# VHH binders against o26223, part 54

Target 1, 191 residues: o26223
Amino acid sequence: MKLLWTSQHIKVTVHIDGKVSKMDVLEAIKTRRSIRKYQDREVPEELIDKILDAAMCGPSAVDERPWHFIVVRNREMLEKIPEVHPYGAMVKDAPVAIIVCCDSSLEKIPGFWVQDCSIASQNILLAAHSLGLGAVWTGVYPLEDRVEGIRRLFSIPEHVIPFSVIPLGYPAENPGTRDLFDPDRIHLEKW

## First folded at step 3 (VHH)

Design c28 (framework vhh_7nfr_2)
Fold by ESMFold2-Fast, scan of step 3:
Structure c28 (fold): chain B 191 residues (1-191), chain A 119 residues (1-119)
Amino acid sequence: as target 1 above (191 residues)
Amino acid sequence: QVQLQESGGGLVQPGGSLRLSCAASGFTFSDYEMSWVRQAPGEGREWVSSISSGGSYTYYADSVKGRFTIARDNVKNTLYLLMDSLKSDDTAVYYCARQGWSPYLFDYWGQGTQVTVSS
C-alpha cells in the first residue's frame, strides 16, 4: 500500500476557445520533470493508449514513422530490466514501462530514425505528464550493451533497434519546476 | 453546487461484504471519471478504484483487485463500491471523489463513510 496525498492546490488554467482547459501545452512543457518514484497504483490501459497515440503524432523524416512500442506490465519482466540497464533501477518499481523501438525496414532516409524516436520518446513524457503521470527517459541507444541486453530480454528482432525504456506511473515525488530560460543562448540574425 | 454523499459503511467481520454508494448532484455525473479513496487511522489517503465516465473502464489498486468491484449508474447519478472478502486492513474512511484535471487532483470529495472490519 502506498499513501496518496491528493493536492488541493488551485492551478490556473488557460481558456482555449472560450473553455477552461486542463494543463495547457506550454505549462506541460515547463512543468514536466523526470519522475523515478511511483505509487503502487495501476496505470489504466486507456491512458497508455492516449500516450501512444500522442507518441505516433510526432513528425518524422520523410514521414517514415519507424517507431514501434512494447508495453511491459509483467512484474517479472520489469524486474529484469535493471540487469541489462544499470541506470534503469527505477523501472522495476514502476507499474508499466514503454520500450520505444525503431523498425529499420521502415527507414526511408539513413540515420534520421534517432530523431524520430527521440520525438516519440519526448511526446510520451509530455503526454504522461499532461495526464497526471510521471515518467523518465532511460537511454538505450547508442549504448551497445544496453541495446543487446534489451533486445535479448524482449525477443526483439535484429532489424529492430530498442531506443529508450520509459517507466511511468502515478508520481510518488514532486521535484517542483525549474525556470531554465537563458537569453545568452539566443543569437539574433548571426552567432 | 457539487455534492457527493457516501453511504453503506459500517462494522463487518473479516470475510464479510459491504456495498458503498455515493449520490452525486450539482453536475453532469456522466461526464466525469469517479473514484473511491480511503484513509486508514493514522495514515495518508490511498486510492482504491476508479471508473471511466461511461463505465467501460475500471481500475483497481493491487490490494483490492479480485475483491472489490466499482460500478456506476449514470441514470441515477450514483457510484458504487462492492466489497467482498473484507480484511482488517480494509478498515478506513472511504471517500467518493470526482476526477479533476489531473488523476491525482480530485476537485470534489464526499464527507466519507467509515468501514470497520473487526472480529
Scores: ipSAE 0.000, ipTM 0.103, lowest interface PAE 18.9, mean pLDDT 82

Design c29 (framework vhh_8pnl_2)
Fold by ESMFold2-Fast, scan of step 3:
Structure c29 (fold): chain B 191 residues (1-191), chain A 122 residues (1-122)
Amino acid sequence: as target 1 above (191 residues)
Amino acid sequence: QGQLVESGGGLVQPGGSLRLSCADAGFTVSDYYMAWYRQAPGKERELVARISSGGDTNYADFVKGRFTISRDNAKSTLYLQMNSLKPEDTAMYYCARGSDYWEITGYPFDYWGQGTRVTVSA
């Protein structure tokens, strides 16, 4: 069976088949920048899956790995995030955002989930950068109003704590790199 | 903050031009995300233009085609060339320098200058 012809394209698959830009780990760490302006271009699910895989590979206190992730692509929902996060205005213009959450029922040692979720958040930023995307970490925890706003907006259970909101997309800005090495912050043998 | 010093503001008639300067004493402006913001009486502070350390520029819709942001890395100075000025451009203009921080409070800029006043009137 064949469909009648049509010149209308409702949705197209974007394929990146050119020469891959290769970054080593140190280059990725040193060149990653917060990106707040995004192209009007869809991010493939395969790239989000790779980013989330990298997020879950972070070291975790006593291997509790308390992180859960919400992937938000719905435009209406992205547009509501600035209503509950006063400094998340850029999220409404992003094609996708990841909400990093802690499931407190998975916590084995008190308080270290904050560090675990920070590690997961940074891995999201680094992985996004390595894949040609840009992202920015917008803070939620420990600001109670933001925590409850995000919880309510995304129907997050009381035992789960939203930690960060990370919009991401193909960058529409290039901040360039920074040289931040400061030898005065390095102490040999003692303070 | 103590390192950014804006200058070049003043009184100008509609259709006139001004060039604002921002000196970043002791720092290399090319290492930072730099911006110009403005605030009119009774209004919130709003982004006018920004430039990345790599030189990419972005402008608010209300100034596109009229204003140009640039930097001179040798002089550690940021500029805003303002052409075809309108009464609506009347405001305090602020220079801002940003770092690669994550978003908790305020704008994506760590340091602000004291501002320079621009008044556009007949």
Scores: ipSAE 0.019, ipTM 0.409, lowest interface PAE 5.3, mean pLDDT 82

Design c3 (framework vhh_gefurulimab)
Fold by ESMFold2-Fast, scan of step 3:
Structure c3 (fold): chain B 191 residues (1-191), chain A 122 residues (1-122)
Amino acid sequence: as target 1 above (191 residues)
Amino acid sequence: EVQLVESGGGLVKPGGSLRLSCAASGRPFSDYAAAWFRQAPGKEREFVSAISSGGYTTYADSVKGRFTISRDNAKNSLYLQMNSLRAEDTAVYYCAADFGYYESGSYPYDYWGQGTLVTVSS
């Protein structure tokens, strides 16, 4: 794999065996959709590494960076996730899932780990989309039964809190884009 | 095409019990999560309980220990057994089917029923 950086240009160029990927940040944000149907196709480890690198680049409260990640590729384990997560049925069909976790021992200010892990989760979704993959955020925290189910299934220690399960793969659906801009939600200078 | 129909609502005294049913047509429940929500007059719709395709259940803190969700996949039906009912449980109860379309922080749900009214009053 080769990485070519053109630092004086506004677009990032990545070269992967003759393939060039270019995406404007605003385009990526505006066109990302939740994807729940995946092709029967493996996701290369190099792409997962890029996604996790992007996840760890998110801002965090007082730079605490409390996130840890579990990468699940084992089919038997993926098939067990829906048993402990009521809205995780699509995970059975995904080639890989990332579990975003908080290591509470790394928390410097109480409660902000939720925002930190939300930021990491969104970066995973956006990075996956920019690389031609589809993903969806399925919620775990703050639902106690889901937290404990995922903890037991993946042998997660008591001081670590599973936050989200994000299945991803090459998309087998194209839901199109949404026009969500609402000027009534914007207030100038005061409420 | 998917249609959800709730039944079993009615008037019940405080401390009483009631069982709600939800019948699905057009698609089977068996591979997907299903849930109950409720909405009291003048309040926003709130989550009550959900059950996964594998039978794993979750409950809102306000109903834990009092309500039990269950499913019968052969009958394409979802149930909510409500015990020790309180005045604050008065609401329209909605059945929802999520064919894997959950995104964290959002419950658009693919399909909703029309609701069944539960009134807890002496």
Scores: ipSAE 0.000, ipTM 0.186, lowest interface PAE 13.5, mean pLDDT 82

Design c30 (framework vhh_lunsekimig_d3)
Fold by ESMFold2-Fast, scan of step 3:
Structure c30 (fold): chain B 191 residues (1-191), chain A 122 residues (1-122)
Amino acid sequence: as target 1 above (191 residues)
Amino acid sequence: EVQLVESGGGVVQPGGSLRLSCAASGFTFDDYALYWYRQAAGIERELIASITSGGYTNYVDSVKGRFTISRDNSENTMYLQMNSLRAEDTGLYYCAAGSYDYLWGDYSYDYWGQGTLVTVSS
């Protein structure tokens, strides 16, 4: 008959330093955890390219795709991030961080760039996880002090808004998964 | 192995005081925001107090002025000083560690304690 392939039957195969792992989309979403401890190992450029490709594949309001990305590997620069970001202490120990930015000149409808950059940030987290890496979203926008601190630190132009800082690396911790399903938050037909 | 271990729970009279401790091991304590949650009988678990890695604190209105959260990074321990206890404060108190500011940390507490029971008479 008809062979129905659902998301539950889709498998993603990833090669990481000779190790092969299989993870379907639902598994990736449910098992992703914030990772704040990283091995002393460089992340290959090819993996960063794959992550950024995935980041740019998200839906975008009126297809404006306002995101730009800064890839930071310089240890001195990573070590300065905690000075302008109170929750970013772990960034100094990461081998690399991605700063998600909005180029306001690409904005076609007011305000939706926040959603666009949120989607890009989540795609970075999921892509990193699927590739055997760990990452965490540290918030920048809309806190003006963090926005201006990151802008100054990375010479970001006035028309560009830093949105999030995402350190990533090979995980040095395994927090395990969480069971977060709450049926009380689901309303059928009416509130 | 990562652990959060609560202690200091017990039975107290109304108007009394308790100091809860949450001892952490297996992760870089200084880098994490820390939280106290309470689960009372018949009520969903709620966040009652938080402290960031920088030492900034937040409280729910029902405990403001009565409870004080603090952290000792040298001892990898977080505390909750509870004063003027009421019967309504009875419940299981959980500590949690994560990057929960109201912005991010995906509200995913990377680590949870097992809880400590606080009972306030009547």
Scores: ipSAE 0.008, ipTM 0.247, lowest interface PAE 8.3, mean pLDDT 83

Design c4 (framework vhh_gefurulimab)
Fold by ESMFold2-Fast, scan of step 3:
Structure c4 (fold): chain B 191 residues (1-191), chain A 122 residues (1-122)
Amino acid sequence: as target 1 above (191 residues)
Amino acid sequence: EVQLVESGGGLVKPGGSLRLSCAASGRPFSTYAAAWFRQAPGKEREFVSAISEGGYTTYADSVKGRFTISRDNAKNSLYLQMNSLRAEDTAVYYCAADLGFYESGSYPYDYWGQGTLVTVSS
């Protein structure tokens, strides 16, 4: 089964190493997929910096920008995440994870921080994809056991709420793209 | 078209109390977030308090424990109960409403009132 393995490996390598054409915004949105298998290859700090810059460029309610980010590279810490997040098993195999948090002391209007942190999380996924990386959003908030588990594991203070854990790395899988356009969900002028 | 009209401002001595009201026309306060801001002469507008569509409240540290924000959806009105007033609370107080639209500006509230003057002086 070397042909399929070689084809998968070559597709991953081509995606990372060379772009014949730049990915536009619509292409990035349409071709982004959740990636849960990563190469044994470190992600440069420069790429993480670009991803976090993109994360902070999202809109936020009342310009509150309540997001904080924890960058986790330590393998022992990554290996402990599945103990408190049952669907986060892939995190232990990632070279990096970003934990998106809300600092409630920055909240200017109550309740909108969830949407703010969702926007930041999606920007991380799109930016990672545009840079040749793969990532997946694993949910933390609003599941209280996961929130408190992640808080204790990373010494997050009481006024800060962990929202999502996003492992990322160079992709070791290529699931292809999805055709999700459904015209029955579009209503013109009225419901 | 949404209009906000503040009332209840006036002259009060230090340690006194005032209740500000904001009446909205066009949309009920229960369908959007609302807030109080203030501006003293020669200063920038500063956040005072907010209430979300779900009724959750936030306060600036300078007023926490002294001011209480509330709304009456049946009267389509927002209130700010101000207790233990200090000279530094002297400002024009503004009612603001956010219809739930996301903006990237520092004060992205869609609608503002004209303001009501509060003077705390002996």
Scores: ipSAE 0.000, ipTM 0.106, lowest interface PAE 15.1, mean pLDDT 80

Design c5 (framework vhh_gefurulimab)
Fold by ESMFold2-Fast, scan of step 3:
Formats: structure tokens, sequence, C-alpha cells
Structure c5 (fold): chain B 191 residues (1-191), chain A 122 residues (1-122)
């Protein structure tokens, strides 16, 4: 926002951002796909910042917002993730990964940090998709060996719990659309 | 419940090919991510290949370029085409299905088959 004009004692604020996503919310939700193959192309820091801003906008139990994020761009570090996360092989081929963490010292209500970090993880996936990137959620919590492996690798303190590892980049695959609507899972008034 | 049954194992010479099949029953297979794992004598079970419900594939570095995973949702079946087989590919091969505990996660796999033995020997 920028103040450009005054009339009498009234100030007019003009927004100087003309760049808008062409994808609406429903379209983003319905067309997001897990992407595990990435172009050899850098992701600008500006896009990572937008994704992390979106991650922090999710609802949080009692507004505790316990999430912290580690952004990993270092190739040597990305190459070590599959050693402690067996299903994270695609991470070594990604230009960047985000590790979603919970700071347990910020927890106000027991156990809801899992939902909070799940919401943050999903927002990362949706935001990446809306910006023309691809991403995939690889699970860390509650698998004890993965939690400890990631903690050791990134020097994460004991009161912080790594929750998910999300590699992202420009997609090198195009899966197309899925039709996942199943009316048999909808019950009216009763089971 | 889901039941998985592997088939197609056997004895093959180095450089040969085998095709493993996994038949799923109980629930629609198309809703699962599915994978192949193997366990050699005296070693831990290791990941071989996975395919998502949408058809995305990943491979262990040791098999990349030699093995191809595929699925046929109409037949509730998973396949592993193994080419250029090596002595180190000798193992019991297991089919696994992921009901989507984490919607985009691959592990833990909820259901495992009984296994099929592949022996690569001269």
Amino acid sequence: as target 1 above (191 residues)
Amino acid sequence: EVQLVESGGGLVKPGGSLRLSCAASGRPFSTYAAAWFRQAPGKEREFVSAISSGGYTTYADSVKGRFTISRDNAKNSLYLQMNSLRAEDTAVYYCAADLGYYEEGWYPYDYWGQGTLVTVSS
C-alpha cells in the first residue's frame, strides 16, 4: 500500500500490486497434485516467501501457531535427507525443500499441534500449486526414526518436532486432473 | 480388509527378465498408493519402487532404469517388470499398499503380501 493523493483531509491509498493468480481457490484445491519430478531450475526466494506467508495463515487451535519452518537449498543437505527419510528420494532432485516443525513450547492445547502443522503443510502445497510450482508432502511425524533422523541432520532442538518434509520446484511431470468425488461417503441427516 | 497376493517369482540367469504381479482384493485398488519392497537373506527389508493412485512412480537408485512399476486398476493389480537382473536382486519381493494415512505419504504401508522369491543365479 502507498499514499499518493490527498483531497482536503482525506488520503487515498493505492495498491501497486497488479499481479494476481489466475487460479481460484476451488480450482487450486481440485487440481493440486503431488509432484515428485522437478526441473533443474531455481525457485526464486520471492516465491518461497509467499508460500511461507500462506503456510502461517492457516487456522490454529487456540491460535497457538506452533509452526516453524526450515528452508533447505544446500545441495549437500538435500542429498542427505533420503538417508534418514527412506521415501524422500525425490528430495535430492528438488531445488529446495521446506521442513515443517512444531515448537512444543508454543503449544496451548495438548495434541492439536499435529492438526496445526498438517494445515500449514497443506497450505504450502496449495500455495506452491497456485504459483506454478509442484510439491509433495513426505511424512516425518509420528515415525520415530524419521523424527530423530531429521532432528539430528538439521540440529533441531529437543522441544521442536519435525513434522513433514516438502520438496518443491517447477514441475517436470503433468499428472492431469483426478475425479475424487465419491457420493457414497456423504450421509444425509444420519449415517 | 485388503489382501495382497504376489506371483511371478522364480529362478532366472543374470541379464534375464521377470515380471512380478500383485493381486489386490477387499477394496478398490485405484484408491491406494502401492509399492514393491524386497528382503535378501540376512538383510533388512528395502524399498524397490512405488506408484501413487495417480500413476506417479519412484524407484530406488539400485533399480532405476532396470525395473518398471505399473498398475491396472480395472484388474486390481500391481506389476513390477524387472530387466537386466543381477545376482544382488535375489530376494523375497513383497507387495505393499498404502491406504493414505498421510494423503501424500508413502509410508507406513498398511497392508503387506506374503512375498514371492526371486533368485538370480548362473
Scores: ipSAE 0.000, ipTM 0.156, lowest interface PAE 12.6, mean pLDDT 81

Design c6 (framework vhh_7nfr_2)
Fold by ESMFold2-Fast, scan of step 3:
Structure c6 (fold): chain B 191 residues (1-191), chain A 121 residues (1-121)
Amino acid sequence: as target 1 above (191 residues)
Amino acid sequence: QVQLQESGGGLVQPGGSLRLSCAASGFTFSSYAMSWVRQAPGEGREWVSSISGSGGSTYYADSVKGRFTIARDNVKNTLYLLMDSLKSDDTAVYYCAKDSEYYWGDAFDIWGQGTQVTVSS
């Protein structure tokens, strides 16, 4: 393998056929930022499919995998989300949003669906970042008014719980990276 | 009482092949995903491969993909690892592992006693 390009301190490995591999996992985790400003560009369906594939690859308590996803591209529907989600103003400006849901009929162990859907949501954010997109997690569960608002807006049945709304698109901002390592939060052998 | 017993390791030349087996008892074998993990001398454990309870889904570490095949026989309660094109880097103790119902993803609850694989240079 040969080195093709670098960005700052990031180096990317090139396959012999000239294909560029994506950034390594640790770099993706460390450089992902919440993106709330998007270019007026469509996101190809193929990229959404790759992101949703990644979302479903997360670990799940007793492998219950209770997640379902709603892909919203309709401009009128995206514009209605801020009416039921006070911190979702940026969603109306995104080309697409993914609503992460829990189908309670798939739940095998009570309460762990929250962690399952959190993992799926984080995988969406990391996958989007690795594909050159920006995204942000806007919270729905456990805020009752948001849960019911989103359910009614998208005709979500009673046994399904909307968990998060994740707008995404090509980024129109670059907030840079953060140094968040705090050794005071690491305890060896005992508290 | 859950029990896992590995066998089939040994000394092999580079480019050679081995078949590892893991005999399982004490639980409903077909209901659980199973994995192989390995540990080289002086190093931590490395995940090698996993197989779903039905055998319908298999997963491999990049280092072994295309060379190793994981398989299971739910009638015999036995897990297999078919190792082809062995390299010196494959030298390790190989362990059979069962997924835990209370752990996430590919976490492993029970460790077998292991079987030593040595690939000579």
Scores: ipSAE 0.000, ipTM 0.099, lowest interface PAE 13.6, mean pLDDT 83

Design c7 (framework vhh_7nfr_2)
Fold by ESMFold2-Fast, scan of step 3:
Structure c7 (fold): chain B 191 residues (1-191), chain A 121 residues (1-121)
Amino acid sequence: as target 1 above (191 residues)
Amino acid sequence: QVQLQESGGGLVQPGGSLRLSCAASGFTFSDYAMSWVRQAPGEGREWVSSISGSGGSTYYADSVKGRFTIARDNVKNTLYLLMDSLKSDDTAVYYCAKDSEFYFGDAFDIWGQGTQVTVSS
């Protein structure tokens, strides 16, 4: 597979103000926030490649890996997304967006592709955050109008289902950290 | 040390039947879901079927559904694939795999050499 070759052979180093930024896994999970405001800066293709490599590393039901990705950088196309996705207004201001899709011909166990594509979407968000970028998951599936609108806009074939649209960029906002641990939601031994 | 040993393959005519076996050792067999995967000549691996540790849940690829049956014997530590109405496109090496994550495996653990199924003539 060409995708496996590309991810295996690409090495990406991220520099912020002349130094490498590092974040451990728990820190990345706890500090990731939805980012809807982006700097007017290009995201290098090498960072997108690294993010997509991470997206494909998630577990999937019976290892079916049904995901396909559309990378959108064209300004005219990005500006049309809010017309078919009412809560995707921030996409027109992003330098790039990734559309996560399921190719139903690759699905081995019916119905689990939603979970597979959710895992891929979350990995995109975490990888972007770890690389100093901001992103937000905008939902497409299961809303029929959005699914069909995105399908038509990007010429997606009938057997492929658009799942999410994830705009990405260097963040132009810095939301605070959240402390969401709630021990009342943990039940020991039974309900 | 996990060991899986497949057997039961062979040459069979279209429409024929075969029963594949996988003898497992080195782990508590009943605690793990098990799967059959196959690899046709010149192609990548394809998942065929899975069975839960208890045997209460079974899943099949669309290409084999209605023709293949997966079963297990937790007393004998043996996994089976009962193959009926075989087609030429079922020709492949068949591997059994220990699945540590029944629904969300990162990849299948293939420990044996597999068993060759050839559907021809």
Scores: ipSAE 0.006, ipTM 0.331, lowest interface PAE 10.7, mean pLDDT 84

Design c8 (framework vhh_7nfr_2)
Fold by ESMFold2-Fast, scan of step 3:
Structure c8 (fold): chain B 191 residues (1-191), chain A 121 residues (1-121)
Amino acid sequence: as target 1 above (191 residues)
Amino acid sequence: QVQLQESGGGLVQPGGSLRLSCAASGFTFSSYAMSWVRQAPGEGREWVSSISYSGGSTYYADSVKGRFTIARDNVKNTLYLLMDSLKSDDTAVYYCAKDSEYYFEDAFDIWGQGTQVTVSS
């Protein structure tokens, strides 16, 4: 399957507490929650394309952009993920998952691919939220058993490192907004 | 609604053994991966072990691999941690965690109250 996307700017319209509104960036960041319960409803290919377009727009160390993505919709494959990823039980109930990978052949500066793939993963979560979907980041790297389990399950070559598995779908839960501001973690001029 | 209750901790000599249990209620236990996490005095949380929803896959921190065994009983809704060859460094409060990713959680799923393990001569 070939994903379709363009370089043109994407319009954002979000359902917030049952109402449709445009979400600004700060609101999207503050209201995004990990969603682990999904409706039994397909996610259109067009929305996945928009999410992946957004994922590739993050900053990257020396512009190496080492990220590659596997889109998984096959139910049998989704059902096998929890056996190799102990925190991935919710993946079997999601209509789709994205596996974020690093192609080490694209790495220009050692070690920064972890930051690059973290940025891509967060962009997937924010983009999904902005489009009315729910998602959760489940960690793969640096846990050797998870890395090898996911690698074997999806025929990922040795020079490519699976970094995260992100199931997504229309949310079947609304955990509400968190107030996480902690002024004790802010230091002025010195520690 | 969701409840986790840890038990089985205590004081043991180095080289001793303990069996921890976690009784789960309020959710479909057989549908979720489960983990053990520990916290030593003055330290952050350390992941110890995880088990897939079926029990078909188990994972261990390098510090406990070969000494600890994680197991589950989906009929009794109970998670276990069998701890052999205990060391002073294993002294911590041990917590049972439901379908929780210790590195990337932006909301707590459920932690139990914990059970204290002390390894001392």
Scores: ipSAE 0.000, ipTM 0.200, lowest interface PAE 10.6, mean pLDDT 83

Design c9 (framework vhh_7nfr_2)
Fold by ESMFold2-Fast, scan of step 3:
Structure c9 (fold): chain B 191 residues (1-191), chain A 121 residues (1-121)
Amino acid sequence: as target 1 above (191 residues)
Amino acid sequence: QVQLQESGGGLVQPGGSLRLSCAASGFTFSSYAMSWVRQAPGEGREWVSSISWSGGSTYYADSVKGRFTIARDNVKNTLYLLMDSLKSDDTAVYYCAKDYEYYFGDAFDIWGQGTQVTVSS
């Protein structure tokens, strides 16, 4: 939506080595939270297009870019996701969900598709947050029952692997601040 | 600065063998993974094989598994691709690439001019 874009504030930042950005990337990374409660409000297709563009911009092993995306807006289909995903109860209340998939026929280097789809999933979460939406990554792969459940529900071919289900919408909750910095996980020069 | 020079291509008959070489300079070769990438006429680039910095891990595209062997000599700063049981579908220009490409997701690491492999009678 143009109206939402006009109301957004983008900070101008000067990064190390003289790079200038109008994106507040660090703030987006630090303030993104898993959102599981959504307003009863439609998400414009323009915002979904921007999110999917961001998803496809991630780095990919040997540039294989094996990702495919299913955009689900159908209420009946969203209501069936919790039947095959035990931790996906919130999906039925979301206005839209994105299913991140790997087309194994596009895989060039074995096993790296998991990293590729993880990167695409995280980019969806960050892009959604930057656009004023809330989202949550619900895991599908490598849990065999969830993989096959989602495959059957959305008629996904056998050579395609559903990786994650990401419901999104305008947030109806504001999770508390998290203090995640742990200096014990940082080692200088050696372990 | 970074220089990769491919050699060893040529015309071979189906079922034949070739050994490609890539001479590397301008960077610490032993510290980087290396890859082979090919481009057939009228098609995009296709990843063929990769080898870790130490040579302890090797990876192959399904189209070449069991026929091609990637190797490296860190003393000579040279990458190799041993190609056995060559097929017409292997006809392409072969490029040596620094690293796996997954660090950047593009062709920035293809610095050489390539070596032409043609498989025909």
Scores: ipSAE 0.000, ipTM 0.188, lowest interface PAE 15.5, mean pLDDT 82

Design d1 (framework vhh_8pnl_2)
Fold by ESMFold2-Fast, scan of step 3:
Structure d1 (fold): chain B 191 residues (1-191), chain A 119 residues (1-119)
Amino acid sequence: as target 1 above (191 residues)
Amino acid sequence: QGQLVESGGGLVQPGGSLRLSCADAGFTFSNYDMAWYRQAPGKERELVARITTGGSTNYADFVKGRFTISRDNAKSTLYLQMNSLKPEDTAMYYCAAPSAYDEQPYDYWGQGTRVTVSA
């Protein structure tokens, strides 16, 4: 039997024999880094399903939840992404990428879909990290050339807007953590 | 693959001026937002100024009114005009093409040019 992969119709039993760690939420947030170098290993469909479930759990304006996702595993298609996305060079080396899209027909409040899709993108990054994977956010919207390039590559309808491309895989680098807390950006009661 | 190469650094007295240049040999320069960063000894790299493809600029508060970032897309060159220099401006200065979508644009960072402000 041959099926096009979709998490909604395919139940895959995966035995994870790899290095997967449990993290609390604060640890995941503080230790997540952009990962651009990946091991030559496929990511199980079960892990992608968990990541997409987490993506859809984000808050959205008036609960519009306008996000749709394209899962790209085809090597030829991954290799074409850098042709339309100048900061997407690492995508061709990733085993899989997720394209976060907005279905504009689901939009209830003009413009808030950008925030909704940003939240979904961050949830993908955090979920991937918590599952022992590495990922990086690469932006598409609002750059018109990237939007149209990605739309054409993946046959995305005109009413759907590609927002971000997130390659992911098992990390082949460890950049360490950042110290980003800046109390000068916190104002009490007033500016 | 291209490389960003900074120049124009040097030793200058407090109150003096320097103009830094960043030349790009391998990128489509006009397609990228550009930035200047600096790193003083014992400190982390910090953003100094940004310029978009359309020419909109943003400055860190500690250089606002003293530094001016500009670009010449025909020459694939980014500039930082530094006026009223202070000893606190002493640092290695780097140019970069910061991705709005990535945390760090390491593939497009320059090698740096040293600025020393002392008597």
Scores: ipSAE 0.000, ipTM 0.189, lowest interface PAE 11.9, mean pLDDT 83

